# VHH binders against Profilin-1 (pfn-1): the designs that were tried, part 84

Target 1, 132 residues: Profilin-1 (pfn-1), of Caenorhabditis elegans (q9xw16)
Amino acid sequence: MSGWNAYIDTMTAAAPSIKRCAIVGAADGSVWARTEADNVFKASEEELKTFVALFNDVTQVPAKGADIEGVHYVVPRTEESLIFGKKENTGFFAVKTKSAVLIAVYEGPNEVAAQVRKAVESMQTYLNNAGY
Short names: E, the ipSAE of ESMFold2; O, the ipSAE of OpenDDE; V2, 0.75 times the mean of E and O plus 0.25 times the DockQ between their complexes.

## First folded at step 12 (VHH)

Design wc70 (from wb9 with S106L; framework vhh_6fv0_2)
Fold by ESMFold2-Fast, scan of step 12:
Structure wc70 (fold): chain B 132 residues (1-132), chain A 123 residues (1-123)
Amino acid sequence: as target 1 above (132 residues)
Amino acid sequence: QVQLQESGGGLVQPGGSLRLSCAASGFTFSTYDMYWVRQAPEKGLEWVSTISYSGSNTYYKDSVKGRFTVSRDNAKNTLYLQMNSLKPEDAAQYYCAKDYDILTGLFGEFDYRGQGTQVTVSS
């Protein structure tokens, strides 16, 4: 109901191929909002703490990959505030803002990755402008 | 039209070496990060290595670190992968890729990719 869940709804509406997503604290990986019910984002608090720490040195990530919801993803490259990966028909985009990390897990074959990236980067811009 | 043509594969014994090449055309090669990926018959696509557009930064899958070296020649639009101390687990079809392939084609439906180059390591 309202609050941070509205941003989850906005991202999912913009990119219907997003199956699960979350907004977490950049400092500690604490969950601010996530998809629920049939699309529960299932990452543990320990996994999220490890994941957000990757943004402290993104240059190490392509060598090791990244784990989200117990799934190990190949991360082919990173940008300063962007980590993304793919494993067959499942992939993710994660972007860092001043105070948050947005994680979107999508499923689907062709072309959907670009749509998901646009949705998370649009939200990243919005949250940065809002001071988050 | 983006075109990527891999070459340099072959049959080697464990501990052997191969040098793979990827000839690129149809895009401004010097402005894109490039990737090597591989696929064994019983496995999905696996990322192997990344090289930044300038050649200044390189990254490797943990299992190939210290054995593989990626490089590029932007004047010749060519990407290379030097593979030393080859192991049976390295046997696969090797492909090169760029940013667009990673985001849209490489991990999904991907028809414009070249045939790749086959690496076989005898046991």
Scores: ipSAE 0.005, ipTM 0.243, lowest interface PAE 11.2, mean pLDDT 81

Design wc71 (from wb9 with F107L; framework vhh_6fv0_2)
Fold by ESMFold2-Fast, scan of step 12:
Structure wc71 (fold): chain B 132 residues (1-132), chain A 123 residues (1-123)
Amino acid sequence: as target 1 above (132 residues)
Amino acid sequence: QVQLQESGGGLVQPGGSLRLSCAASGFTFSTYDMYWVRQAPEKGLEWVSTISYSGSNTYYKDSVKGRFTVSRDNAKNTLYLQMNSLKPEDAAQYYCAKDYDILTGSLGEFDYRGQGTQVTVSS
C-alpha cells in the first residue's frame, strides 16, 4: 500500500499509452494500487477475483476471452504468466508475479502495444526479483 | 536504420531556458512513445520525460515537473524538450530514445545514439 502507487506511476511513465492500470493480489484480486481520477481503473472486486483465477490455467482463456472493466476482449493466445487481449484499437496486458497480477489497459497501434508489453514485463521481472 | 539526432543544448546560467530538439528517422515516428533521458557526470542514465505517440499523455521526473515540457511534431518527425528555470543539477548530456527501460535505465539495442546534446548550467 505505502509504496505500490509508485509502481503505477512508473508503469504509466514507461508506457504513457496505458489508459488505466492496476496491481492486484494474485490469490484474490484485491487491489493494491491502481490509476485514479480521470484514468480510474474500474473493475469490480468480483471481476478481478474471476480474472486472476484465469492464471490457474491460461490455456483455456483464448477459447473464452477475458473481461476487464465490463469490456470483453478477444485473447488470441496466452503464455504461462501472460494474458493479453485486443478489442479494435484497445487492448490489455496482464502478467502474474509470485504474489501479484499487473493489468494494463492501453490504446494505440501495434508499436504502442509492443512498448506496453515491454513495460509490463519489465515490471513483472522487477517485482519477482523483489519477492512479490 | 533508426536514427535520433539531438540538438539545442548549450551553456546557460541558473534560471535560464533551453529548447532541445530530436530529429527522428528510420522508423514510423508517429506510432512510438518517446523518451528524454540524461546522463550527468559520474552518473548513469536518468529518465527525464515520456510522451505518448499521439502527444496526449506526458510524464516527468519529479525534480523537473513544472519546469520542463515535452512535446512532439509528428508531421516533422521531431521531439522537443522545453527546459525553463534550469538548475545546476540539470547539467547533463541529453538524449532522446524510442526504446528505453525506466526500471533498468537501459536504452534499446536498435536505437542509434549520436553524441546527444550537452546542457551546462553555470554562472
Scores: ipSAE 0.468, ipTM 0.760, lowest interface PAE 2.2, mean pLDDT 88

Design wc72 (from wb9 with F107Y; framework vhh_6fv0_2)
Fold by ESMFold2-Fast, scan of step 12:
Structure wc72 (fold): chain B 132 residues (1-132), chain A 123 residues (1-123)
Amino acid sequence: as target 1 above (132 residues)
Amino acid sequence: QVQLQESGGGLVQPGGSLRLSCAASGFTFSTYDMYWVRQAPEKGLEWVSTISYSGSNTYYKDSVKGRFTVSRDNAKNTLYLQMNSLKPEDAAQYYCAKDYDILTGSYGEFDYRGQGTQVTVSS
């Protein structure tokens, strides 16, 4: 098995319009892997702990929105294991697996958003099947 | 209605170069990330390269890094793959794709790929 950074590389290759992304622990928001250098995912430990806790009751999220990297996103709706948000030409998709949360921040039109969602959901399925 | 048509393949000697083109129609090309994938005889589909909708971000399979360059011309709805220092292991049918899942090695729910262009490398 390759390390968690290989999954970040796979995600960005699958959806190159992802600006930054991370794989974090579902229980505590601890970072397992994230994009680095010029594309560093900048969320703080406190913000990630707050963010992953949103998956405990996703129905409450649309009323308050979500914060990622200090940016407040409008969350129009949620699905059981999916939170997504938009702010102008940028957005994010976050999906929960058994033990992880994948977060991808992207920039681009709706067609790009759809491709990012597809990539994130594909990785979610892959990790769930691998027991994560 | 999505149509992708590849061209530019051929026979080259090891160390040679080819430039592949993919003409796209039936969708708003400038708003989609695009992929190059290949399939060698008796092997599965293999991802080669990805380019973002704007052309600003590119990604490559490890074995082609430094040798292949993906680019696009959104005004002409055309995707390109410049292949330099070709090796026998690069011989394959090359396809461009709008929808490709790297994790599963498939074109997703709808197989919107072109017919491909054949690349042969021999001495």
Scores: ipSAE 0.539, ipTM 0.794, lowest interface PAE 1.8, mean pLDDT 88

Design wc73 (from wb9 with F107W; framework vhh_6fv0_2)
Fold by ESMFold2-Fast, scan of step 12:
Structure wc73 (fold): chain B 132 residues (1-132), chain A 123 residues (1-123)
Amino acid sequence: as target 1 above (132 residues)
Amino acid sequence: QVQLQESGGGLVQPGGSLRLSCAASGFTFSTYDMYWVRQAPEKGLEWVSTISYSGSNTYYKDSVKGRFTVSRDNAKNTLYLQMNSLKPEDAAQYYCAKDYDILTGSWGEFDYRGQGTQVTVSS
């Protein structure tokens, strides 16, 4: 049984431009699953705790940006359950479900970013419907 | 501050060619994807082409595929658009852009564009 790792595998298969991703607890940022080895998602426990707390008031995030894996991303706007950021040739999409936050870091132009967003939003819908 | 300066536009007859240039300054050009967008009179902005930061990946609007070629010289901080087999429907003001948001069709708060260069196609 792969547990939560199966969802990581599903997202990375759906959007090959995802370089690293994780599924973390919405309440505390605890890692449920993440990419490993050469694609290891490198965020610290403290960084993730800070990051998931951003979903308590997403309207404040564009003024401050967001930090993931020690990289500061500019956040152009937010939606109620979506934070996304951009820095040069990289970006991320993070979506909140009832009990989880999905984070995907990608590399590539805006055309591949659309595929990454679709993949994380599809998984968000699936997990919400599954009660997570 | 970020500055982008387009050049190379002009009047050509149908089937002609032009090469547009965009000189960039005020940011680390080699680390950003770059975009060509255009706007015809009384029409909205239209995405034309994307080139990745390294130059390894290029993308084009369907109607210009096979006719336009985007390239870049990171040592010179310059973006290019080679336009061949020009058609009347290609007539527009052409802009280069940093961080154009293709998903929303907008410039975004992190996008910068220059003054543009005009392309006219007529006999």
Scores: ipSAE 0.000, ipTM 0.136, lowest interface PAE 13.3, mean pLDDT 81

Design wc74 (from wb9 with F107M; framework vhh_6fv0_2)
Fold by ESMFold2-Fast, scan of step 12:
Structure wc74 (fold): chain B 132 residues (1-132), chain A 123 residues (1-123)
Amino acid sequence: as target 1 above (132 residues)
Amino acid sequence: QVQLQESGGGLVQPGGSLRLSCAASGFTFSTYDMYWVRQAPEKGLEWVSTISYSGSNTYYKDSVKGRFTVSRDNAKNTLYLQMNSLKPEDAAQYYCAKDYDILTGSMGEFDYRGQGTQVTVSS
């Protein structure tokens, strides 16, 4: 497959509990690829621009949480290139590469959350090694 | 200890069918997404199918789509792979897995997989 949609397909096969997923530009939040149809990732351009800017100083995020698709998530802690959040049985993992931010919204128990995290971190490593 | 025991393999003619089973123990089966992977002689591990913890979402390798169906019975801690219209190219050792990286084609720890079940397709 060519194009960024192949990576979205790989992510959902790797962690089928991902409900919605997107790959966006790290500088501006522009959408490169996202899940579509019944699983369309619905974040606005301005929301994504605000979200990717959180990676400029991840230490501020746990105090305020993060908004994705108009949903406010509690962010318990961050790592240099990882923001994750929880809201009831729903959560997200977002990882930053050199040029991109990968966002995966999932639904399920903590064991599933761990599998989703592994999948997004594997993709992060793959994209960084590919120069993205 | 995580234990996965595959069964149901055998010799079948091209166009035949087999149903593989994977009995899971040592972890809460119903809370994990699960994988079927295979390894043909002289080849690396190849992803075949994934199923979500609830069974609601399934994904398949392109070459098996429409022929294979993955399912699970969480009450019995069992994962299944129904294989129809088998081709010689499907001959492999089949494994179920709780920890598999599709991007790298790598299994997790050895205790996450059983010995596998052999599928042979020959006339």
Scores: ipSAE 0.623, ipTM 0.824, lowest interface PAE 1.4, mean pLDDT 88

Design wc75 (from wb9 with F107I; framework vhh_6fv0_2)
Fold by ESMFold2-Fast, scan of step 12:
Structure wc75 (fold): chain B 132 residues (1-132), chain A 123 residues (1-123)
Amino acid sequence: as target 1 above (132 residues)
Amino acid sequence: QVQLQESGGGLVQPGGSLRLSCAASGFTFSTYDMYWVRQAPEKGLEWVSTISYSGSNTYYKDSVKGRFTVSRDNAKNTLYLQMNSLKPEDAAQYYCAKDYDILTGSIGEFDYRGQGTQVTVSS
């Protein structure tokens, strides 16, 4: 099986409030690994292609928001390699590495969101250091 | 420009009630989660409450649960905090905020907060 699935498992263990997540190619949105079974990450290839292209100019994202799994999220602001969004009690964090984008969808309040953010940023650092 | 203007504070006796308002302009109010935070003279900023952009979900600091109720009127671009059974520990400058700095994970740090409204609780 894909070695990349081990990183999905690591993120979900670090932040149990992550409902679904994926690791995709930064250039094309191709799925390298994603959660499956009861919490399958459902985004289409076309949606992911559109989503990863947002990292080409993150400053434009707050004006339009972002779509993940057919759900439109409000994006309050962005950082150079980070896009995060909210829709009611649901949210996501997406971070870009050298060659990948990590996407984690969660449910819960700001305290939960902070834990999810730390988990994806830790993985971002690890993958960048590993050359990805 | 984002503008947030708090009002409704004042002096009340312990056990009293106040209703705070926050008038928002310069952004699409109905698309943002909103926050109430407070700062007492001796302490840093404390998160008090959050309300989702639609008003469907609300969250509270443990010490105010059951006493405070956050609400919003998206048609009027106004955020509210109903405070009942006020205690001396609730005395603080109260602020509304559009952005909680989730990227730092700091509950006490917020962007785009207003000028605040003073709440004093004394006999």
Scores: ipSAE 0.000, ipTM 0.137, lowest interface PAE 13.9, mean pLDDT 80

Design wc76 (from wb9 with F107P; framework vhh_6fv0_2)
Fold by ESMFold2-Fast, scan of step 12:
Structure wc76 (fold): chain B 132 residues (1-132), chain A 123 residues (1-123)
Amino acid sequence: as target 1 above (132 residues)
Amino acid sequence: QVQLQESGGGLVQPGGSLRLSCAASGFTFSTYDMYWVRQAPEKGLEWVSTISYSGSNTYYKDSVKGRFTVSRDNAKNTLYLQMNSLKPEDAAQYYCAKDYDILTGSPGEFDYRGQGTQVTVSS
């Protein structure tokens, strides 16, 4: 019954340190939902199309890094369905489901990164179980 | 307390070579992936290379591929970067950093606890 915005609300409630986030199509990077207003997720359609294509071979990503919202992040390592990046006191987690990629940008000390990862991975599990 | 101390920088001519070292202490070096990053004056921080905790996997920025080689000696808690065929664009302050352990909730960040080591490439 709920639109995709409900999942954005769920993630930000679970991890208040998420500054901006989005749920995008895994095939094309099309935005299904994102944070708005003062916390608007600013990535372009072309950037998101490029970003979701990184999940076709995550092992190459640490050599290139990743661009989100015009910001280049160092990607320390990847897992099959997870890319995370770091830039000073900011970072992101991106996880792939069957049909979607969830991207969460956070700001703060490293103890919040684990909480953000947990929120994103919980949503990944939920969406996979829901057939997305 | 995590400490990282870089050394081995200096002035070199274009086409020259330098070997950087990073001495690590205060953590179990052999269980962390390690990184080299650099920052040129008035530019942002730039990732250069990654080496896995075991040394089995290495990754490089495209512009340094074939010229730079990262390695590690886990018995000595030391990370290395062999830089060959140096170019003017390689001139920067070089830092080493350890992986952030997301799974354990470790407070360790992608951290440049050392002062870095300066690399200058000039004729």
Scores: ipSAE 0.000, ipTM 0.158, lowest interface PAE 11.6, mean pLDDT 80

Design wc77 (from wb9 with F107S; framework vhh_6fv0_2)
Fold by ESMFold2-Fast, scan of step 12:
Structure wc77 (fold): chain B 132 residues (1-132), chain A 123 residues (1-123)
Amino acid sequence: as target 1 above (132 residues)
Amino acid sequence: QVQLQESGGGLVQPGGSLRLSCAASGFTFSTYDMYWVRQAPEKGLEWVSTISYSGSNTYYKDSVKGRFTVSRDNAKNTLYLQMNSLKPEDAAQYYCAKDYDILTGSSGEFDYRGQGTQVTVSS
């Protein structure tokens, strides 16, 4: 409990509509923590390595989209440290800190997505302030 | 009231060209990124292209790169999509869409899209 799993618990408590989430290394996509059990975050090692590399130039991402857990998402636009995607009733928010990338997959309409984004960005701020 | 009115669709043969237009009103057009999205029958909305508010940056779905060109005329509040070398898979209802309000925490959902314009590619 004293490890990175505590941050996963904080995010999911703040936004119950997060279905699966993970904290991964920004350099290599290595999983530091993820949701457990029936809601396990299932992205492959190769997929995560590819995904975190998208933050090297986020302006290229809308053209090609992004893949998370074998699902291809449309990425309509990006911000400097934020990639988000949509596919039907599902979506994700991914934010980059100095050392980590936080990924949260959710299901639901815009009202749900707003809560998820807030939770992910709050955690991004905390981790950046902690030097991560 | 936000209004978006698409036009320029029609029937074209594979390899043909169409130019779509979107007339915008009810908001300050020059301050918004604009989007083209499409929807084929029994399929979800598919993003096609983005143009920044100034027109300086453009983005395209991989399958349309080199064939489609998005542009805008901020003085006329009009968005355009030039479609060349059209393929059967491009057949869809095409919509223009206003920028999402990411600052309020929205997910990037397409809001205030217009009525659309139908593109049909024979074969």
Scores: ipSAE 0.005, ipTM 0.232, lowest interface PAE 10.5, mean pLDDT 81

Design wc78 (from wb9 with G108S; framework vhh_6fv0_2)
Fold by ESMFold2-Fast, scan of step 12:
Structure wc78 (fold): chain B 132 residues (1-132), chain A 123 residues (1-123)
Amino acid sequence: as target 1 above (132 residues)
Amino acid sequence: QVQLQESGGGLVQPGGSLRLSCAASGFTFSTYDMYWVRQAPEKGLEWVSTISYSGSNTYYKDSVKGRFTVSRDNAKNTLYLQMNSLKPEDAAQYYCAKDYDILTGSFSEFDYRGQGTQVTVSS
């Protein structure tokens, strides 16, 4: 269909345990699309600008953690284009593409976390192949 | 060993109804999001519906919204798909899965899916 909202819909269908998610610009953290209404992704653009800058050097992120929607997450480790964090029964996966960062906040057991990661990484691959 | 066994398919006339079941074993069913997917003759795998591990969130392919309802009974390790107002376009082999990539239309190579259950819509 049209617009970035179609990718949000695809990600939530692929991993329905995603509570909130967004697609933001990798350079500035500007929101391209996000979940709304009862599942509104509440991060400010100031917070997102800070968050996307973490991808400039992911190796330093585990020492300081990451903030999303005003919640501080422990980041146990990072991979080249992946930052993930956990806090109690909630967590997030964030992946960087050529021009975007995808952020998905989920709630559930470890099996669900693995399914959310796969959905986010699949979308990352799709968007990279589409030139984003 | 993960096992999924579908049942409930059959021949139905346009406008009819069927209820599919998927019996799961070999894993903790209640901790996984689950999928219904289908494959029509000469077509690839097509995502139909998803349900969260708790049953609180459901999603559907646009063409089946309002006609199909996915549900689950975690105490019985069973996934369901209620299909109403069936159309010839719905005829396919239906599969349940715990690992399905909607973007690629593929199961994981390490995932075990059932034999599927055949749905035929004809008058």
Scores: ipSAE 0.583, ipTM 0.813, lowest interface PAE 1.6, mean pLDDT 89

Design wc79 (from wb9 with G108D; framework vhh_6fv0_2; at its last look DockQ between E and O 0.03; V2 from the best seeds 0.00; counts 0 for: pae E 7.0 > 2, placed apart)
Fold by ESMFold2, look of step 13:
Structure wc79 (fold): chain B 132 residues (1-132), chain A 123 residues (1-123)
Amino acid sequence: as target 1 above (132 residues)
Amino acid sequence: QVQLQESGGGLVQPGGSLRLSCAASGFTFSTYDMYWVRQAPEKGLEWVSTISYSGSNTYYKDSVKGRFTVSRDNAKNTLYLQMNSLKPEDAAQYYCAKDYDILTGSFDEFDYRGQGTQVTVSS
C-alpha cells in the first residue's frame, strides 16, 4: 500500500494541474493512496462507497451528477470506465481499473482537462496491465 | 437534435472589431461548457476560446488573449465572441461547439453542426 503513493506522484507530475487525487478500491471505496499534507484528498467512507458504485452503470450518472469531497459536479460525459465531472473552473476525472478507481481533481482550461485525462488513463492502462 | 447557428462575421480592416453570435437549441445549454473554434483555409480546426457552463470562467488561446472576449446568455441560449484588434491571422471560418472530445483532444464533428461564420481581415 505504501508503494501506491508513487503512483500518486507519477500522476501529479504528469499533469501538475491535478490538485488532489486518490486511488481507491473499486469494490468498496477504501483509500489505497491519496495526496496528503497541504492538499489532502478528503472524502468520507460513505461518499466513496457511493462514488465507486457509479461505475456499476455509468449511463445513469449524467442525469444526476456526482459528489466527491462534498462538492457536487455536473457530469457531461461518461464512458464504460470513465466519469468526467465539472464544477466551474474545476473538474475531475475518475477511471476504473480491474481493482481500483483513480480519481484526479484538477483546475484550469480545456488544454488542462485533456492533459489530466491523458495522465489518468495512462495510469489506468499501467495498473490494468499489472493486474490491478 | 442539437442545432448551432453562427452569425456576425464579415470583412474588417486590421485592428477592427466583430461580434460573433451562436444560437443554440436541442440541448440544455446551461449545463454545457461552450467553445469557439476556427478553421483557416487548408487548415484543421483550431481551438480559440472556452466558457464554462455558468459563464463564470473563460479561457483563451494565447494568441487571442486580451483581444477576444467570450460570453454567454443562458436565458437566450446564445454564445458570443467579441473580437477586437483583429489581425490577418485571425481570418477564418468560426464555429461554436458544444463538446470538446476529451478522449481524442479534439471537437466532435457530429456536434459541430453550424455552417460557421466567415471572418476576413484585409485592407
Scores: ipSAE 0.013, ipTM 0.363, lowest interface PAE 7.0, mean pLDDT 85
Fold by OpenDDE, look of step 13:
Structure wc79 (fold): chain B 132 residues (1-132), chain A 123 residues (1-123)
Amino acid sequence: as target 1 above (132 residues)
Amino acid sequence: QVQLQESGGGLVQPGGSLRLSCAASGFTFSTYDMYWVRQAPEKGLEWVSTISYSGSNTYYKDSVKGRFTVSRDNAKNTLYLQMNSLKPEDAAQYYCAKDYDILTGSFDEFDYRGQGTQVTVSS
């Protein structure tokens, strides 16, 4: 296991309603770590490449939505380093760090979504401070 | 107003067991992931366990894995922590929370937690 797997474990422990999550390279979408076993993050390399590119201009994302693991999500709004989507009782939060994109797919009510966001943003802050 | 009230703590010998409870009110308990955290004397807050809103997923601090079990009864708005094979290093004030940051080891600005329940493990 790479050192990045520890961050995956931390995020899932911090927000147990996360179903799957991944840490990928911000430049190319390469997977650095991801949930595995019963909760394998299944986004393809091509999909992730496209996804991380969304951060080049987040203002356009709400009009288009975003795809993760072959699922299309509505993106209500974006922030400079945050893209989040929703589909029924599921959604995702994606945050960009200096060199990575953290993606967390969750399932649950809106209250849980808020908890997931906090966990992902906390990790974002941690990694940024660490230089990643 | 959010209220959390922990109970079930006490004095036990090493190897003993306790079952903590957390009564929740003032929010929709069943829609929140919940946390157990503890604070030992002269130490900071540390994460112990997390459980998803539905109870389907649970996570534990490595040092308590296999000994502690988190569960919940959403119908009763109650969170539980079964603690078996207790060790002296488990002695702490135990808190339940819905707003805890595992990375920073802190509560959010609202500090939603109860008064805690004291767990003492004496040899």
Scores: ipSAE 0.895, ipTM 0.938, lowest interface PAE 0.5, mean pLDDT 94
Fold by ESMFold2-Fast, scan of step 12:
Structure wc79 (fold): chain B 132 residues (1-132), chain A 123 residues (1-123)
Amino acid sequence: as target 1 above (132 residues)
Amino acid sequence: QVQLQESGGGLVQPGGSLRLSCAASGFTFSTYDMYWVRQAPEKGLEWVSTISYSGSNTYYKDSVKGRFTVSRDNAKNTLYLQMNSLKPEDAAQYYCAKDYDILTGSFDEFDYRGQGTQVTVSS
């Protein structure tokens, strides 16, 4: 299967504790694919435009946190091309590729968070190698 | 080290059923998403099913949807795969895993795996 929806399906199968996820354009936050229906990723295009701009200087993000789907997350630290946050037992991982940002919102303990991170980073590597 | 021990395989005729079990130790089973993976003779590893740590979310390879059901018993540290309406193409060595990469078709190098459990489907 080709198409951006197939990558959403692959990420949720790889880390089934992902509640919602999306693949968006790195330049403008435009949605390429996202989870839909009962697990729809709800972030507005305005919020996503603001969010992808955080990758212009990830070192400033821990001081302010990040907002996804109207929820404010504490961002304890960042890495090059990686922003992650926590809010109680929920959290997110966001990674930047050449032309995309992958965002996965999950719920669960730290072990699950580590599995979600691995799935998101694996997809990041795959998309970068594919030229995205 | 993580230890995973599969059981429940065997020889069955097409249309038959088997229930596989995976006994987990060396990690907190109840806090990890888990995978079933299979390998047919002279083929690579193939993802079969995934279940979330709580058991609330399950995913399946298209060819097994409606026939296979994954479940878990966190109190017993055990993962299950109920296989119904078995087909010759389901014949494989079946493995369970906590760190399987679906995209690359590979296990984490630090996982201890048992030898899997062999499923043979023939008349």
Scores: ipSAE 0.652, ipTM 0.831, lowest interface PAE 1.3, mean pLDDT 89
ESMFold2 (binder alone), look of step 13: mean pLDDT 84; pTM 0.853

Design wc8 (from wb9 with D99G; framework vhh_6fv0_2)
Fold by ESMFold2-Fast, scan of step 12:
Structure wc8 (fold): chain B 132 residues (1-132), chain A 123 residues (1-123)
Amino acid sequence: as target 1 above (132 residues)
Amino acid sequence: QVQLQESGGGLVQPGGSLRLSCAASGFTFSTYDMYWVRQAPEKGLEWVSTISYSGSNTYYKDSVKGRFTVSRDNAKNTLYLQMNSLKPEDAAQYYCAKGYDILTGSFGEFDYRGQGTQVTVSS
């Protein structure tokens, strides 16, 4: 069991509305940790490699959208190290650190989305401070 | 006020060992995960190891796994890092830091803004 599982557990404890999440390498999309079993994060290796490459130029993402777990999301806006998407009652937040990308998929209204974003950004800050 | 005071660093040859200590005060040590982080002169701050608030779970950077062991004594408010088989790449200033607080569910600030303890590995 790698130490990265603890960070997944921390995020899901802080925002129980997260349905699935993962921590992947920023350079190649390699999975460091993901939710499993009933909450398994099902993105393929090819999809994750494509997804993390979006952070090379986030300004192009709103025009194209983003794919996670075979689902195409509308990306209304991006920030320097943040991509978030929405499709009906489901959405995601993805943030980049120095070495990692954190992806959290949720379901629910805007209040739920705000809680999930807070949890993901708190972990992003934590990992950046640790040099990740 | 939170205080973290590191000690135990020094100069060793490759393959040598050192044991670092971190004395904590000003917070409820036993409810916080604790971390060891390091910084080499030309590099950013780098996470090395984590130990859960109870001491039951430990985690390590891949490059130190099997060589370093983190432990804690909650009765003494002290964190330790046993470093074996030291390599030149391990040379850095080492700091301890507060992490996740089990009572509040929040992340601690990195309170490593102190002296730290210097580890030098030279052949």
Scores: ipSAE 0.000, ipTM 0.159, lowest interface PAE 13.7, mean pLDDT 82

